# Designs tried in a protein design chat: VH-VL binders against COMM domain-containing protein 3 (commd3). Part 5

Target 1, 195 residues: COMM domain-containing protein 3 (commd3), of Dictyostelium discoideum (Social amoeba) (q54qk4)
Amino acid sequence: MNLSEDVLKGIETLSDEKLINDSVFKHIIDTCFLVILKKKTESDLFDNKAVSSVDTIALKQTFSAFIVFILESMKINYDQSSISDLLEEHKLSSSRIDFISNYFKEYRVAIRKHLSVTNFHFPHIIDVNWRLDLFMKSNAVEKLNTPVYLINLTTEQEENVKGKVQFAATLDQLQDLVFKLRDAQKQIERSSIKS

## First folded at step 15 (VH-VL; from B06 with heavy chain Y103T, light chain S29D)

Design C02
Fold by OpenDDE, fold request of step 18:
Structure C02 (fold): chain C 195 residues (1-195), chain A 118 residues (1-118), chain B 107 residues (1-107)
Amino acid sequence: as target 1 above (195 residues)
Amino acid sequence: QMQLVQSGAEVKKPGASVKLSCKASGYTFTTYYMHWVRQAPGQRLEWMGEINPSKGRTNYNEKFKSRVTITVDKSASTAYMELSSLRSEDTAVYYCARWSFDTAFDIWGQGTLVTVSS
Amino acid sequence: NFMLTQPPSVSVSPGKTARITCRGDNIGDKNVHWYQQRPGQAPVLVMYYDSDRPSGIPERFSGSNSGNTATLTISGVEAGDEADYYCQVWDKSSRYVFGTGTKVTVL
């Protein structure tokens, strides 16, 4: 399995029993599977008091990483032994491996059914709007006193169910984003030709 | 051809131990979990335990946890099941079976009869 | 403990349809597998994940699972279909659970 370093790091974070105690661990795993199955949302990750002891960024990264892990595992038909081996390689305890394995056993077919759907549970971007804001200050902006673009993405989850994603970005950040999207596009095109 | 070949029938006395073997062939031994399932005469199938052959990790039915040990020899593509403190109720045909996410118990051994009698 | 209940026996005439049920609480939310066991033989997988048929299993075998009941259906029953049939699920508490078994007799 070819997982990114970030994903692997997220998986490894799940092995840290000091940072991620058993309660938090179980909650993360449960939430990941249920989010994939459209039974919960990402916001539900923060509904457990146990997660208050964990850094928010670390928690989000770990959550996202594990989602990718689940989806990728299911996509390539990763077997139980291989899943266990990967998790063990990333220092998860036997008990935690067993816990994760149980979820795979329980939800495998359901996840595959969801994966077979074109849009899965992720919304589609259907429109983009932007404006320039010269005076916006945000902790997310790397450069001070630089022009900031406000980007509004219109998303659609289901027919007539629209959402909005708003973010700010400098020119450099936008360029980076475009680069990454173009890279993704190329990879998708390559994969389509080979299939 | 994928197959599991088990060791021969055993006759044991109460209190003794028995160790059965299951040799796999025709597939990658370490990519499937190996399970042991028994069946007493006229009874249903009963799961005993599993092992990940790649790492040796095991899970057992709580009913047998104190008496069952499942092991593997990867070099020989062979799984073992040892049952100790045998009782008359342990008289059964014992099966090994491979398991994966994509295939349930799709390959079974031929079974091994274990008879426990005084 | 999670339990699977099957009728002890089903009798069917050749060429007719046999239906073997497997009952469990909310079994429809689980994946059910089915095994055929002829007398004196090891079990053989005949259906997995409710309705998927393994290679080599005739199309006359089909499976369904909803609510509290999973069903293995054998259409056009033949003498060779006479066997014990077991349903099986994975459960978080009991792990691998087999049904009580159903003896199918071809009359």
Scores: ipSAE 0.020, ipTM 0.610, lowest interface PAE 5.4, mean pLDDT 88
Fold by ESMFold2, look of step 19:
Structure C02 (fold): chain C 195 residues (1-195), chain A 118 residues (1-118), chain B 107 residues (1-107)
Amino acid sequence: as target 1 above (195 residues)
Amino acid sequence: QMQLVQSGAEVKKPGASVKLSCKASGYTFTTYYMHWVRQAPGQRLEWMGEINPSKGRTNYNEKFKSRVTITVDKSASTAYMELSSLRSEDTAVYYCARWSFDTAFDIWGQGTLVTVSS
Amino acid sequence: NFMLTQPPSVSVSPGKTARITCRGDNIGDKNVHWYQQRPGQAPVLVMYYDSDRPSGIPERFSGSNSGNTATLTISGVEAGDEADYYCQVWDKSSRYVFGTGTKVTVL
């Protein structure tokens, strides 16, 4: 299984029993499986009093990481020992590993069937336009010039079905985006070699 | 191609122990949990316990927890089940079976008859 | 203690349909698996996750699960279908639970 460092870090966060107590842990696992089945939404993650003690960014990162883990484990047909061993290598207790295993016993086949029925299509990017705008804002103590790129993506899902995605990004945000896209491309290249 | 081959029949006296083996072939032994399930004459199947063959972690049915020990030899792709303090009620056919998240108990051994007779 | 109850026996004529029931409290909320066991032989998986058929099992085997009853249905019954049949679930409290078993006799 090729999981990114961010995904593995998110999984390992589930081992920190002081940050993520058992009540929070069970809620995260339950929500991950049910969101994939479209029986819950990401907002349901925050509809639990116990999660208010957990940093929101860490909670979202862990939640997203575990969803990726579920889906990737199914894609490569990892079974109970492989999943258990990976979770143990990332310091999850035996009780938490067993809890996760029980969710796979309950939901794995249902998720696979659900994903097969939805028949995913994603719009293809067919054109990219951009321009640089300069925005200036100055605090009394510091001067800041922040160039902003206005990005237009023209997409096509089917012949003659076109869309637009527009956003603004600073240079720092664009560099981060490019870095993440290059990392994703390398991961796709690695996965293609396996198949 | 995939199969589980178990050790031969055993005859034991009450109070003795028995250790059965289950050799896997045709699949990667260490990726699936291995289970032991028994069947007394004319009775239903009864789950005894499971093991992660890669790391050796076990879970047991509470009924047998004090008397059952499940182990593996990874290099031989073989699981073992030892049952101690045998009673006449332990007379049964003992099966090993592989559990898959996708297909449940999809591979079973041929069974090993253990007879406990005074 | 989660319990699965099956009728002890079902008799069916060749070419007819056998229906083997498995009853449990809210079994429709669980995933039901079915095993065929011929005399003196190990169980063989014939249905899993209520209605999925393993490779090599004929299409005349089908399954359903709703409410308090799961059913394994064998249409066009053949002499070779004569066996004991067990349902099974995983339960968080009782772990791996097998039904009482049903002997199918083809007359």
Scores: ipSAE 0.727, ipTM 0.886, lowest interface PAE 1.2, mean pLDDT 86
Fold by OpenDDE, look of step 20:
Structure C02 (fold): chain C 195 residues (1-195), chain A 118 residues (1-118), chain B 107 residues (1-107)
Amino acid sequence: as target 1 above (195 residues)
Amino acid sequence: QMQLVQSGAEVKKPGASVKLSCKASGYTFTTYYMHWVRQAPGQRLEWMGEINPSKGRTNYNEKFKSRVTITVDKSASTAYMELSSLRSEDTAVYYCARWSFDTAFDIWGQGTLVTVSS
Amino acid sequence: NFMLTQPPSVSVSPGKTARITCRGDNIGDKNVHWYQQRPGQAPVLVMYYDSDRPSGIPERFSGSNSGNTATLTISGVEAGDEADYYCQVWDKSSRYVFGTGTKVTVL
């Protein structure tokens, strides 16, 4: 399996029992699988008090690395022995390998099904709503009483799975966003003509 | 054609040990986990342990960990379960069951009755 | 210890629909498998990964899992469906966990 060096390093981090204690380890693994299955979100990674002892950046990197590992493993339908061997190569203990292996045993088919359906692509924007809030104090705006636009994006990952992205923007920020989106649109148009 | 055939019924006294066998046929023995599950009369199924026949790696229910040993003979495509220090409460039908990544416990043995009595 | 709770019994008339529930904390985050056990026989897999049917299992068997409850549904119940049914999950602490079992009686 062709994994990037960064991913492999992240996996190896899971072998560090001093940095990643058993509680944190189990939480990371559990969260990774459930995030892939859309049962949890990345934010749930931080809901466990045990992770407070771990550097946030390290935690995120490890989390992301393991996500990639799971996805790639499932993509190529990696067998349990190969998974175990890879983890062993990266110095995970037998106990931790066993723990991970059991998760694969339980969720392997579900993950593959999910991959077949969603291909883990970015959600599509299917709707946009906005409103102007004249009273919102934005910490990002030095000017007092600047109107803020509240933008709601409705996204769709799967046919019946909708998400929402909410953000606030000043007029200037919104103009900048629009400009960038228009630029992107032009680029897409150009690419479409060439294909 | 895929099947698991278990050894015959056993009668044991308290404190004794019993070793059951489960012979697999019709599939590649080493590619599937083998499990042991028991069922006392009128009770629910209870998982005892598993073995990866290829690696020889085992996992046990903590309840039985000190008394149960699961092994395999790959050449004979046979799994074994030994339970020691038998008690009356161990009276049950013991099943071997194949576990796959795709279908959980998809093949079961016919079961072996173990009776523990004074 | 992770536990799965099932109703001890479900009675259903022939041709009607039987629903067997399996309750567990956040069971919806887990994959649930179901086994049928007729009297004096070994268990038989009838549903795996919440809603997938093994080969040979009739379409009248279906499964769902959400929240704290998984459900095995048997439509058009037949006399041959009379059996004990067990749900099963894997748990990080308890590993392989079976439900308490439900006896389905066809009236």
Scores: ipSAE 0.022, ipTM 0.635, lowest interface PAE 3.6, mean pLDDT 89
Fold by ESMFold2, fold request of step 18:
Structure C02 (fold): chain C 195 residues (1-195), chain A 118 residues (1-118), chain B 107 residues (1-107)
Amino acid sequence: as target 1 above (195 residues)
Amino acid sequence: QMQLVQSGAEVKKPGASVKLSCKASGYTFTTYYMHWVRQAPGQRLEWMGEINPSKGRTNYNEKFKSRVTITVDKSASTAYMELSSLRSEDTAVYYCARWSFDTAFDIWGQGTLVTVSS
Amino acid sequence: NFMLTQPPSVSVSPGKTARITCRGDNIGDKNVHWYQQRPGQAPVLVMYYDSDRPSGIPERFSGSNSGNTATLTISGVEAGDEADYYCQVWDKSSRYVFGTGTKVTVL
C-alpha cells in the first residue's frame, strides 16, 4: 500500500491507548466508515462527549488518515490479512485490529457500491482559506513553537449543499501534500488514457 | 484455478489427535484469513476458527478453543488444523475455507472426513 | 448467541420458484451470504452480501434481506438445484454463524 508517512503516523496514533481510549477509538472508526457512506458528517466526530479529552488537531489528523487508509485499501484490493498486518506493524493491539476488521466485514461492499453509484457526485473544492498559527496545544499541555497552517476547504456536493474540510499542516507537510496531489493527477491522466 | 486442496480421510481412536492440511493455490495465500469449518453427518456447518496466514494470529470458537490449534506454513501456502482429545462427536467432514471482505467464504476445500471410533 | 433459523425443507416443481428463508433477529441489519451444498460435496457460494451473485451463478438466483428475514430465491428451478442451502452471517458476538439448513427437493 502507498501511504504517506503522515497518514501512517495518523494511523499509528490509534495505537496510543492512553491518548485514544477504547470509547474514543470506537467512535473514530465508526465515524470514518459512516462519513464515507454519507450517513454521518465530520462534525459528528466532534459532537460526542467521548472525544472531548483528545487534542483537536490529533483527532482530525487521525480521522483523516484513517479515511485515506480505508479508501486506499479498497483501491488496491487489500483484504483482511494485508490490513491486519499493516495495522499490527503500526502497533495497534489485536483487539483494535479485530474491531477494524469487523467494520470492513460490515461496510466494505456497501462503500464500494456507494462510490460506484455516486462517482459523479464527488465534493468539489470551491474555496480555500488558511491562516498561519505559531502556537498549537498538545496533550503535553505545552505550546508547540512549530508554525502550522490551518487549512479550510469549502466543498460543494449538491446544489447549495456545502461542506467544510479542516486540517493542520506544517510548511513541509503542505509541500508534500501538493507534491502528492500533482502525482495523483498524473496517475489519473494515465488511467484516462488507458480508458 | 483458485483451489484449496485438503489432506485425505482419517480414522482415529477416542483420545487421539488429528492434524489436517489445506494447501492453497491460484491466489496470494497471505492476503486472506483462512478458516476451518466442520460438518457432522446430517448437521449444519460449524465454524471452528481462523488464522491470519501472514502473521499466524488466530481466533477460535470457544467451543473448541481448548482442543484446536490452527497453524500455517507460508512457504508451502498450507494451513493446518489440529484437533486433540478426539471424541465420537468429532466425527465430521472438516473444511478449510477462505474468507474475503468482498466475497465471504468464496473458496472451499473439498473436505476431509475424520472418523473417530473405538 | 445470534441464531439463524431456516425451514428444514422446501419442495418445488421444475420450472417453478423456490424461496428459502433465513430468520434472525434484525437480520436486515446484517450481510447475509448463501451456500449451496450438493450431496457429498463442499459448500459453494451462490449469493453474498444479501443480493450479489458470484460469477458462474445463473441470474435465476437472487436474494433479499429486510427486517427479520433474508430470502434466497431460485426461479426456473432445475433438477440440478436440488441441494442443501445454508445462510450465513458474521456477527460481532457469535462470529461466523450458519443457518440450520434447508433441503430443496425438486419434484
Scores: ipSAE 0.736, ipTM 0.885, lowest interface PAE 1.0, mean pLDDT 86

Design C02
Fold by OpenDDE, look of step 17:
Structure C02 (fold): chain C 195 residues (1-195), chain A 118 residues (1-118), chain B 107 residues (1-107)
Amino acid sequence: as target 1 above (195 residues)
Amino acid sequence: QMQLVQSGAEVKKPGASVKLSCKASGYTFTTYYMHWVRQAPGQRLEWMGEINPSKGRTNYNEKFKSRVTITVDKSASTAYMELSSLRSEDTAVYYCARWSFDTAFDIWGQGTLVTVSS
Amino acid sequence: NFMLTQPPSVSVSPGKTARITCRGDNIGDKNVHWYQQRPGQAPVLVMYYDSDRPSGIPERFSGSNSGNTATLTISGVEAGDEADYYCQVWDKSSRYVFGTGTKVTVL
């Protein structure tokens, strides 16, 4: 299974019993599966007092990583032994592996069905248009009196289903976005090469 | 053909231990979990425990946790179940069964009768 | 403890349809598997994941699961269908749980 280093790192974080105690661990796992099934939202991750002891960024990263892990595992119909092996390789305890495995047993069919019906396909950006707007106060841009760019993204979710996303950004924000996109692309490329 | 072949019938006294074997053939032994399920006369199936043959990790029914031990010999593609401190209530047919995400309990052994009598 | 309840017996005439129910709290949210056990024999998987039929199992066998009840349906019942049938689920607390079993008698 081709998981990014970030995802693998996130999985490994789940092995850290000091950082992620059992209560937090269980909560993360439970929430991940339920979020995938659209029974909970990411915000629910923070509703448990137990998570207050964990760095928010670390928690989010771990959460996201595990979501990806679940989804990818389900996508390729990863078998139980393989899942266990991967988790063991990333130093999770037998107890935690068992816990995770149980959730896979319980939710495998539901998640796979869900994935088959709901293309968690993030709309693909198929086109980008932008224009400079010198006078529009966009609520999206906290900076008053600076030229803003209106960015229009054309997205495609399903064949012939096009969507539009519009937002305003400063030049700096736009540059940052471009940088992040490029970085993401590089990461994808790296992941593809390692596969 | 994929099959599980179990050891023969056992007669034991109360307090004794029994160790049953289940030999797998026709498939990759380490790819499937191996389970033990028993059935007392006229009773329903009762799950006892499981083992990941690849890693040797086990889970047990809490009812049997203190008395049951499941092991594997990968080289022999054989799973074992040892039940200690036998009681008359342990008289049952014991089955091994393979399990996976995709197949549930799709292959079963022929069963082994264990009789516990004084 | 999660429990699965089945009727103790179902009687059906040859050629008719037998329905075996398996009840459990929110069982519709679980994956239900079904096993056939003929007298003196080991169980045989006849249905898995609610409605999937293993290879070799006749199309007469079908499964459904919703709410609090899973059902194994055997259409065109034959004498060879006489057996005990067990539903089975996985539960986070009880792990692998089998139903109480249903004896199907072909009259």
Scores: ipSAE 0.072, ipTM 0.660, lowest interface PAE 3.4, mean pLDDT 88
Fold by ESMFold2, look of step 20:
Structure C02 (fold): chain C 195 residues (1-195), chain A 118 residues (1-118), chain B 107 residues (1-107)
Amino acid sequence: as target 1 above (195 residues)
Amino acid sequence: QMQLVQSGAEVKKPGASVKLSCKASGYTFTTYYMHWVRQAPGQRLEWMGEINPSKGRTNYNEKFKSRVTITVDKSASTAYMELSSLRSEDTAVYYCARWSFDTAFDIWGQGTLVTVSS
Amino acid sequence: NFMLTQPPSVSVSPGKTARITCRGDNIGDKNVHWYQQRPGQAPVLVMYYDSDRPSGIPERFSGSNSGNTATLTISGVEAGDEADYYCQVWDKSSRYVFGTGTKVTVL
C-alpha cells in the first residue's frame, strides 16, 4: 500500500494518546466508517463534546487520512494482518489496532457492496495525486466546513503524451471518485477473466 | 487450491502438553489471521485463540489463556498451538482455520484428534 | 457474554424446505456466518455476512437476519444436506461465538 506522507502522518496521529484519547479515537473511527456508508456526514465528527479538546485542523487531517486508508485498503484487498502491520508501523497500540479490526469485521463487506454502485470513469489515468485543504469558520459561530481535496490526475493519450486534470473535491466527491475508480478496476478484471 | 493441513492424532496422559501444527498453502500466509478452534465429542465449536502470522501477536480466549500458546514459522507457512497441563476434558478435535474480513472462517484444516487418558 | 442458541435438530423430507434458526440478543445488528459439518469432517462455510453464498454453494441455500433471529434456509433439501449446522458471529466482548448447533435429518 502506497500512501502519501500527509496521509501517513494523519494515520500516525491516531497513536498520540495525549492528543487523541480513547473516547476521541473511537469517535473518529466510527465516523470514518459511517461516512463512507453515507450513514453520517463530516459534520458528525464535531457533534461530540470530547473532540472539542482536539485541534480542529489535526482532527480533520486525521479523519480524512483514515478515510483514505480505509478506501485504499479496499482497493488492494488488504486483510487483517496487512492492516494490523501497517498500523503497528505507525505506532498504534494493540488495543487501537484491535478496535479498528473490529470495524473492518463489521463494515468491510457493507462498504464493498456500497462501493460497487459507482459508474464514474477516468480512462487513461496513469497517476493521481491529492492534497487535503481544510476550510474552517470561526468557532464563534460553531460552523464546520467540509474538507476539500485538491486532485491532480495525470493522463496519457499516446505513449509519452501526457495531460493533466486538476480539480477540487469535497469528501463526498472524493468518495465518489474512489468508488468509480474501484468500479473501473473491477470491470477491467472481469474483462480479463472473460478473455 | 487453498489448504490447511494439520498434524496427526495424539494420545496424551493428564498433565502432559501437546503441540499441533497447521501448514497453509495456496494463499499468502502472512496476510490473514490464523485461529484455533476445538470441538469436544458431540459438542459445539469453541474458539481458542488467534495469531497475526506476520508479527506473531496473539489473542486468546480467557478460558485457555493460561495453558495455550499459539506461534508461527513464517518460512514454513505453519502455525502451531500448544496446550499444556492436559486434562481428560481436553479430549477433542482441534481445528485451525483462516479468518478473512471478507469471508469469515473460509478455510479449515482437517482437524487433529487429541485424546487425553490415563 | 453473548450467546447463540439453535434448535438441537430439524427433520425435513427430501425436496422440502429446512429452516435453521439462530437466536441471540439483537443478532440482527451482527453479521452471521453459517458452517456445515458432516459427520467426522471439518466445518465448511456455507453462508457469510447473513446472506452471501461462497462459490460452490447452491442457490437453494439462503440466509436472513433481523431482530433476535438469523435463519439459514435450505430449499429442495437433498440427502446430502444431512449434517450439523452452526451459526457464528463476531462479538466485541465474547469474540468468536458459535451457536449450539442443529442436526438436520433428511427422512
Scores: ipSAE 0.726, ipTM 0.883, lowest interface PAE 1.2, mean pLDDT 86
Fold by ESMFold2, fold request of step 18:
Structure C02 (fold): chain C 195 residues (1-195), chain A 118 residues (1-118), chain B 107 residues (1-107)
Amino acid sequence: as target 1 above (195 residues)
Amino acid sequence: QMQLVQSGAEVKKPGASVKLSCKASGYTFTTYYMHWVRQAPGQRLEWMGEINPSKGRTNYNEKFKSRVTITVDKSASTAYMELSSLRSEDTAVYYCARWSFDTAFDIWGQGTLVTVSS
Amino acid sequence: NFMLTQPPSVSVSPGKTARITCRGDNIGDKNVHWYQQRPGQAPVLVMYYDSDRPSGIPERFSGSNSGNTATLTISGVEAGDEADYYCQVWDKSSRYVFGTGTKVTVL
């Protein structure tokens, strides 16, 4: 997981039980999850007397940091152990880690569905071409000479607005990609029926 | 293919302990909490406890907390459950199961029958 | 102490629809998961988060959850659907709670 230093500092502030008491902690976590679902706003963070003990700038920084944490953990598909380990590394108590985990158990799927259908647009793939090439790079101790496929996807966001996505992959990487795409397609078909 | 394979059936006397194993394959063992769930004959499923396999932190059902110990061997991708001070009502099939935030208890072991009798 | 109650049994003819209910106080505010357990076998997830179907589970399995009742619906019932079915929620106080179970018999 690649989080900025500001985000990590904001997360670690949640571990300071003298600065962030349990009432404030619970309010911050609840508001973070519900703001992502657009059921609350940032002003709801300040509209609670419990948070008056925390400086407004520090409160806003911690709130913003934890929202980034939630979104990044979902982007890289962290599950309970990975999330718990990161929070423990940053000194959160077991009770606070459990509280956060319970919110993921309650809201993770709802957030994932909300993000996928509300304001997210992928360009459409309208053409695919590729070529085989040989990768001749050599490390100081290891020789590399493997076939590499250069894949070009032509995309269309709007009529007459085209883009390209280009990447290189070995056969093994392409096999992994195809497997993941087939699985994702099945999940999208199920979600489309339910959406 | 994702799989949980459990140790074989056990017969124990009252007052003894039993230690069961659960070997995971086909997924990253340290990403998901591992759970133990039991089912007495003809009864519903009953949750016993969970472990973070990466750090070893556990949470137990209060009913079993004094007698259950869940551990892992990360290098073997294996979870263990030990139940001490066995009594006849502990006769059950014991399952390991993986919990995912996305798909709940989506992978179960085949179960291990533990019989407690004199 | 959160409790989930299911009818002990449901009988259904082949090709017809079985409806398996799971009752709990305000269960509609919770995420409900369903497991199928054939005789002598481990549970298998057949529905999660009320209405999402795992890969490999036929489309004739569907789920709903509102108010005090969640329902697993099996249309076009086949002999292979004969099993025990358990609902399950995670609850803040009771943690992982399983229902009492429903035996589905295909006659």
Scores: ipSAE 0.708, ipTM 0.875, lowest interface PAE 1.2, mean pLDDT 86
Fold by OpenDDE, fold request of step 18:
Structure C02 (fold): chain C 195 residues (1-195), chain A 118 residues (1-118), chain B 107 residues (1-107)
Amino acid sequence: as target 1 above (195 residues)
Amino acid sequence: QMQLVQSGAEVKKPGASVKLSCKASGYTFTTYYMHWVRQAPGQRLEWMGEINPSKGRTNYNEKFKSRVTITVDKSASTAYMELSSLRSEDTAVYYCARWSFDTAFDIWGQGTLVTVSS
Amino acid sequence: NFMLTQPPSVSVSPGKTARITCRGDNIGDKNVHWYQQRPGQAPVLVMYYDSDRPSGIPERFSGSNSGNTATLTISGVEAGDEADYYCQVWDKSSRYVFGTGTKVTVL
């Protein structure tokens, strides 16, 4: 199975018992499987006090990586031994491997069924365009009677499958959005350097 | 036909040990987990432990962890369960059962009665 | 420890529908499996992953699972359906957990 380096790093993070203690580990694993099965949401990842000891970005990266791992494993119908071997290769303890393996035993069929009917991964933004609308008076804008920018995001879910996300924003709202995105970027960069 | 065939009934005294066998046939032995589940008379099923025949890795119910040992002979496609320090409350029918990715406990042995009496 | 609770008994007339419940905290987040055990026999898997029927199990058997309750439903009950039924889940703490069992009696 060909997993990205980021995914593999995420898996390896799960082997770090200092960074990810047993309580956090179990919670991550549980949440990943249940999120895939649409029984929980990503926000539930933070519904545990134990995770407060872990850097938020690191936690999210690890979570996302493991989601990909589960999905990819199930997509190709990876067997128990192969899953265990991969996890062992990335230095997970026997106890943690067993824990993960049992989740696969319990949820494998359900996950595969889910994969057959839905695409779990989010689309990617591949293009952005905008125009100014001076006439838009919507309750969706923070400030009325101000210029509103109509933003169109072109997304790609699958190869050559395009989507669009449209939203309106004032200049201030756009600035705020840019600021938040830039902040997120910086946080991600910092996390990557520490890893 | 996939099946699990267990060893015969056992009668033991308190403090003794018993070792049961479960022979698998009709499927690839190493690709499925083997479990032991017991049932005391009139009681519910109780999970004892599991083994990955390929890796030899085991997990046990904490209740039995100190007294139970599960092993396999891959060449014979046979799983074993040894229970030591037997007590009267260990009197039960003991089942081996296969666990696969595709189903839960989809194949069961016929059961082995173990009677512990003074 | 995670626990599964079943009614001790369910009585049903031939041709009618039997419903066997299995209760557990947030059991809807888990996959529930069901086993039939006739007197003196080993358990037989009759339902897996909440609602899937193994090969050889009649369509009269169906399953559901939501909230805190899983249910095995047997429509058109026959005399041969008289047995003990056990629900089962995997739990991160208790591993393989069986219910208390329900004796189904066909009147």
Scores: ipSAE 0.027, ipTM 0.609, lowest interface PAE 4.4, mean pLDDT 88

